VH-VL binders against q53228. Designs and how they scored, part 5

Target 1, 184 residues: q53228
Amino acid sequence: MAEDLVFELGADRSLLLVDDDEPFLKRLAKAMEKRGFVLETAQSVAEGKAIAQARPPAYAVVDLRLEDGNGLDVVEVLRERRPDCRIVVLTGYGAIATAVAAVKIGATDYLSKPADANEVTHALLAKGESLPPPPENPMSADRVRWEHIQRIYEMCDRNVSETARRLNMHRRTLQRILAKRSPR
Key: E = the ipSAE of ESMFold2; O = the ipSAE of OpenDDE; V2 = 0.75 times the mean of E and O plus 0.25 times the DockQ between their complexes.

## First folded at step 5 (VH-VL; framework fv_teclistamab)

Design d3 (at its last look DockQ between E and O 0.30; V2 from the best seeds 0.00; counts 0 for: pae E 2.4 > 2)
Fold by OpenDDE, look of step 5:
Structure d3 (fold): chain C 184 residues (1-184), chain A 121 residues (1-121), chain B 108 residues (1-108)
Amino acid sequence: as target 1 above (184 residues)
Amino acid sequence: QLQLQESGPGLVKPSETLSLTCTVSGGSISSSNYYWGWIRQPPGKGLEWIGSIYYSGSTYYNPSLKSRVTISVDTSKNQFSLKLSSVTAADTAVYYCARELWFGDYYFDYWGQGTLVTVSS
Amino acid sequence: SYVLTQPPSVSVAPGQTARITCGGNNIGSKSVHWYQQPPGQAPVVVVYDDSDRPSGIPERFSGSNSGNTATLTISRVEAGDEAVYYCQVWDSSSDHVVFGGGTKLTVL
């Protein structure tokens, strides 16, 4: 398991996971439990909102695309009920615009799938606001990182293993990043 | 319920390219929560992972087969495919397609029934 | 490359408990998954993430993983349990999906 990083959680370790894919949700839940979070899970927007209203957690991971609606609605409730909630939006490829919107309304950060538990944990626990740059900025931090990774990849003659080694990344993690389009 | 079905020729000549397609039904291959993999099993032997693909086209392969393997995905058809070039008798096997779960670890929760591919002149 | 080692065969009488081991270096730090493959059929996951069971898999199937050995336990073995069982892990260092050699369970 990708448990290479040690994270320090706050006193409140409550984490809400919202995803309508049960098998995935279970995997996510188990991974986050191993990292010390106390979990509640929701498989719908309705359920996510209900939990957020009743027991606003310290942390939340929310899928934006749910069968019964948009995960943004859960994000809104969380922001209203607990402004200090650390919310990470976890979304599929191609939904970056929506993810950015989520951050604008109060999400702490967003991650595109696939992502590993360390990335999720890091995003949840990161200090400061890692907001995407405004459209006026020519290049985002993510773009910079992406460009850097691409550069190293090319310098390694597109050898994933060598690139991963040099970047101190797992090969599959690098594969995921390389498979993504350039951030704007 | 999710179903996977392998299809392709059951006989391939040596040095030719083995081509198989996996058709997914009861679910979308465009799910961001899963990879899609190929596993083979020579007669009377164990399971060997060939490679996997994400719906975006990202692939990872068994290094022992990497030079000969190409996996692709067609989201419009809800299919993903395997090409294995320069086949020999050693490539005779039952080939399975499977859905692969991720997030910290990987395993296959849904399998096709498998299709036998025999490499013979 | 990471290697998983399984006994080639295990025999058990009906009603008894079968234990199938899967050895690997520090396998306890990995998640182990188990597949059942009846003769002439495709594999089916019976245990995932060391000890979790998919829906529809009987409680007779359980898993454990610690140290260098993972174990699939099948209690109250039935004739229908006769199959080849495979353990599987993902090796992050090499980014490989690795299967064990398989264990043939024979119900006497």
Scores: ipSAE 0.764, ipTM 0.874, lowest interface PAE 0.7, mean pLDDT 91
Fold by ESMFold2, look of step 5:
Structure d3 (fold): chain C 184 residues (1-184), chain A 121 residues (1-121), chain B 108 residues (1-108)
Amino acid sequence: as target 1 above (184 residues)
Amino acid sequence: QLQLQESGPGLVKPSETLSLTCTVSGGSISSSNYYWGWIRQPPGKGLEWIGSIYYSGSTYYNPSLKSRVTISVDTSKNQFSLKLSSVTAADTAVYYCARELWFGDYYFDYWGQGTLVTVSS
Amino acid sequence: SYVLTQPPSVSVAPGQTARITCGGNNIGSKSVHWYQQPPGQAPVVVVYDDSDRPSGIPERFSGSNSGNTATLTISRVEAGDEAVYYCQVWDSSSDHVVFGGGTKLTVL
C-alpha cells in the first residue's frame, strides 16, 4: 500500500458510505460500525453530495456506479469540502479506467470488488511501510494500488513526474513505490 | 423488480449432459455485489447448492459435483448457464437459479421459480 | 464437510409461536440465513445474518444464534406461513454453501 500517509483511526471517526445497493450497503455499514466508525449512508449521488456538503466526513467509501449518476461527483464534493478526507472507491471487475479517473479527481485509493471489510478498513487507514502482509489471494488492497500505479506509470510513458502529478502524490513517494516488488 | 427465469430441456437421458440457462431481467448480471448460483432440489427432498459464478467468470463449485459441473456467464445476454455431465436418475430435481450477495457470509436473496429436469431413459 | 441439522417438522396452532431450530457445531460463530419455501414455490429469504430481515418481511419473523443452535421464530403464526424452512450458512474455511435438511411447518 502507499506509505506516504500513515494514518490511524482518530477522534473523528465519521464515515460516509455511498452505494445504491441497499442489501450491500447495510451489511457494509454494520461491518464498519463494528470496526469503530460512525456511519452515514447514501443510496444515490444526490444524497451522497448532500451529506458531503452538510457534514463532510473524515472517511468515505464510494461506489462509482449509481442509479442516478456517477459517484465521481461525490468524490469531487468530498475533496472540495474536506481536503483531508480519506476516500476509497469500490470498483467492479474491469472498471480500472473509472478507478483511475476517481484517483485523478481526489480519491485516496480504490479497491476492486469483491473486497472484505478488513481490506476496506486497511485502505481507509493507511499505515507505515511495515504493514501486516496482504492476502496472497485474492488481490489485496496493496496489490490493487500497486497495479493501479503501474498502469498509470505506463500510461505516462514511464514519466515519474507526470505519474506523480496524475496520482496526486509526491514524486519521492512514487519513486519508492516503483522501486518495490509487487506485493502479493 | 429483479427476476430470474430458468429455461432448458425438462427431459434428459442418462449419461447425457443437462444444460440450463438463467435469464436475468430487471437487473444486471454484471452487478459487482453479487454472484449467481445454481441450486437443485430432488422431488420431496432438500436444497443442494451446485455452484456459483461472478460476472468476471470466476466460479466456485460444490466439491461433490465439481468433476461434472460447468457454470458460465454471458454478460451480453444477461444470462448464466449450467452444464451437468454424465447425468443419472439421481440428478432428477427442480433446478433453481439465484442471486447471491457476497459481502459478509453469502446468502441467496432472489430465486427463479425453478424448472424440473427429469433424467429418464 | 460442515453439517446443519433441522427437525423434520413442527406443528403449531394459528396465532401461536413457532420455533424452528438449526443445529451445527459452533454455529454461533457463523451467520445463519433462513429461507421459506411455500408448497410448490421457490424459496425466499426471510432472515439473514442470524436476525436481520429483508425489506418486506414482517417483524413477526425473527432469529437468534448462539452456541450450537440457531433458531427461527415466527410469532402469531398464520395459515400462510405453512412452508418448509431451510437454514443456511457460508463456511468461509471451505468456501462452501451448506443448507439444513428443512423443517416443514404445519399450521393446524
Scores: ipSAE 0.473, ipTM 0.747, lowest interface PAE 2.4, mean pLDDT 84
ESMFold2 (binder alone), look of step 5: mean pLDDT 92; pTM 0.944

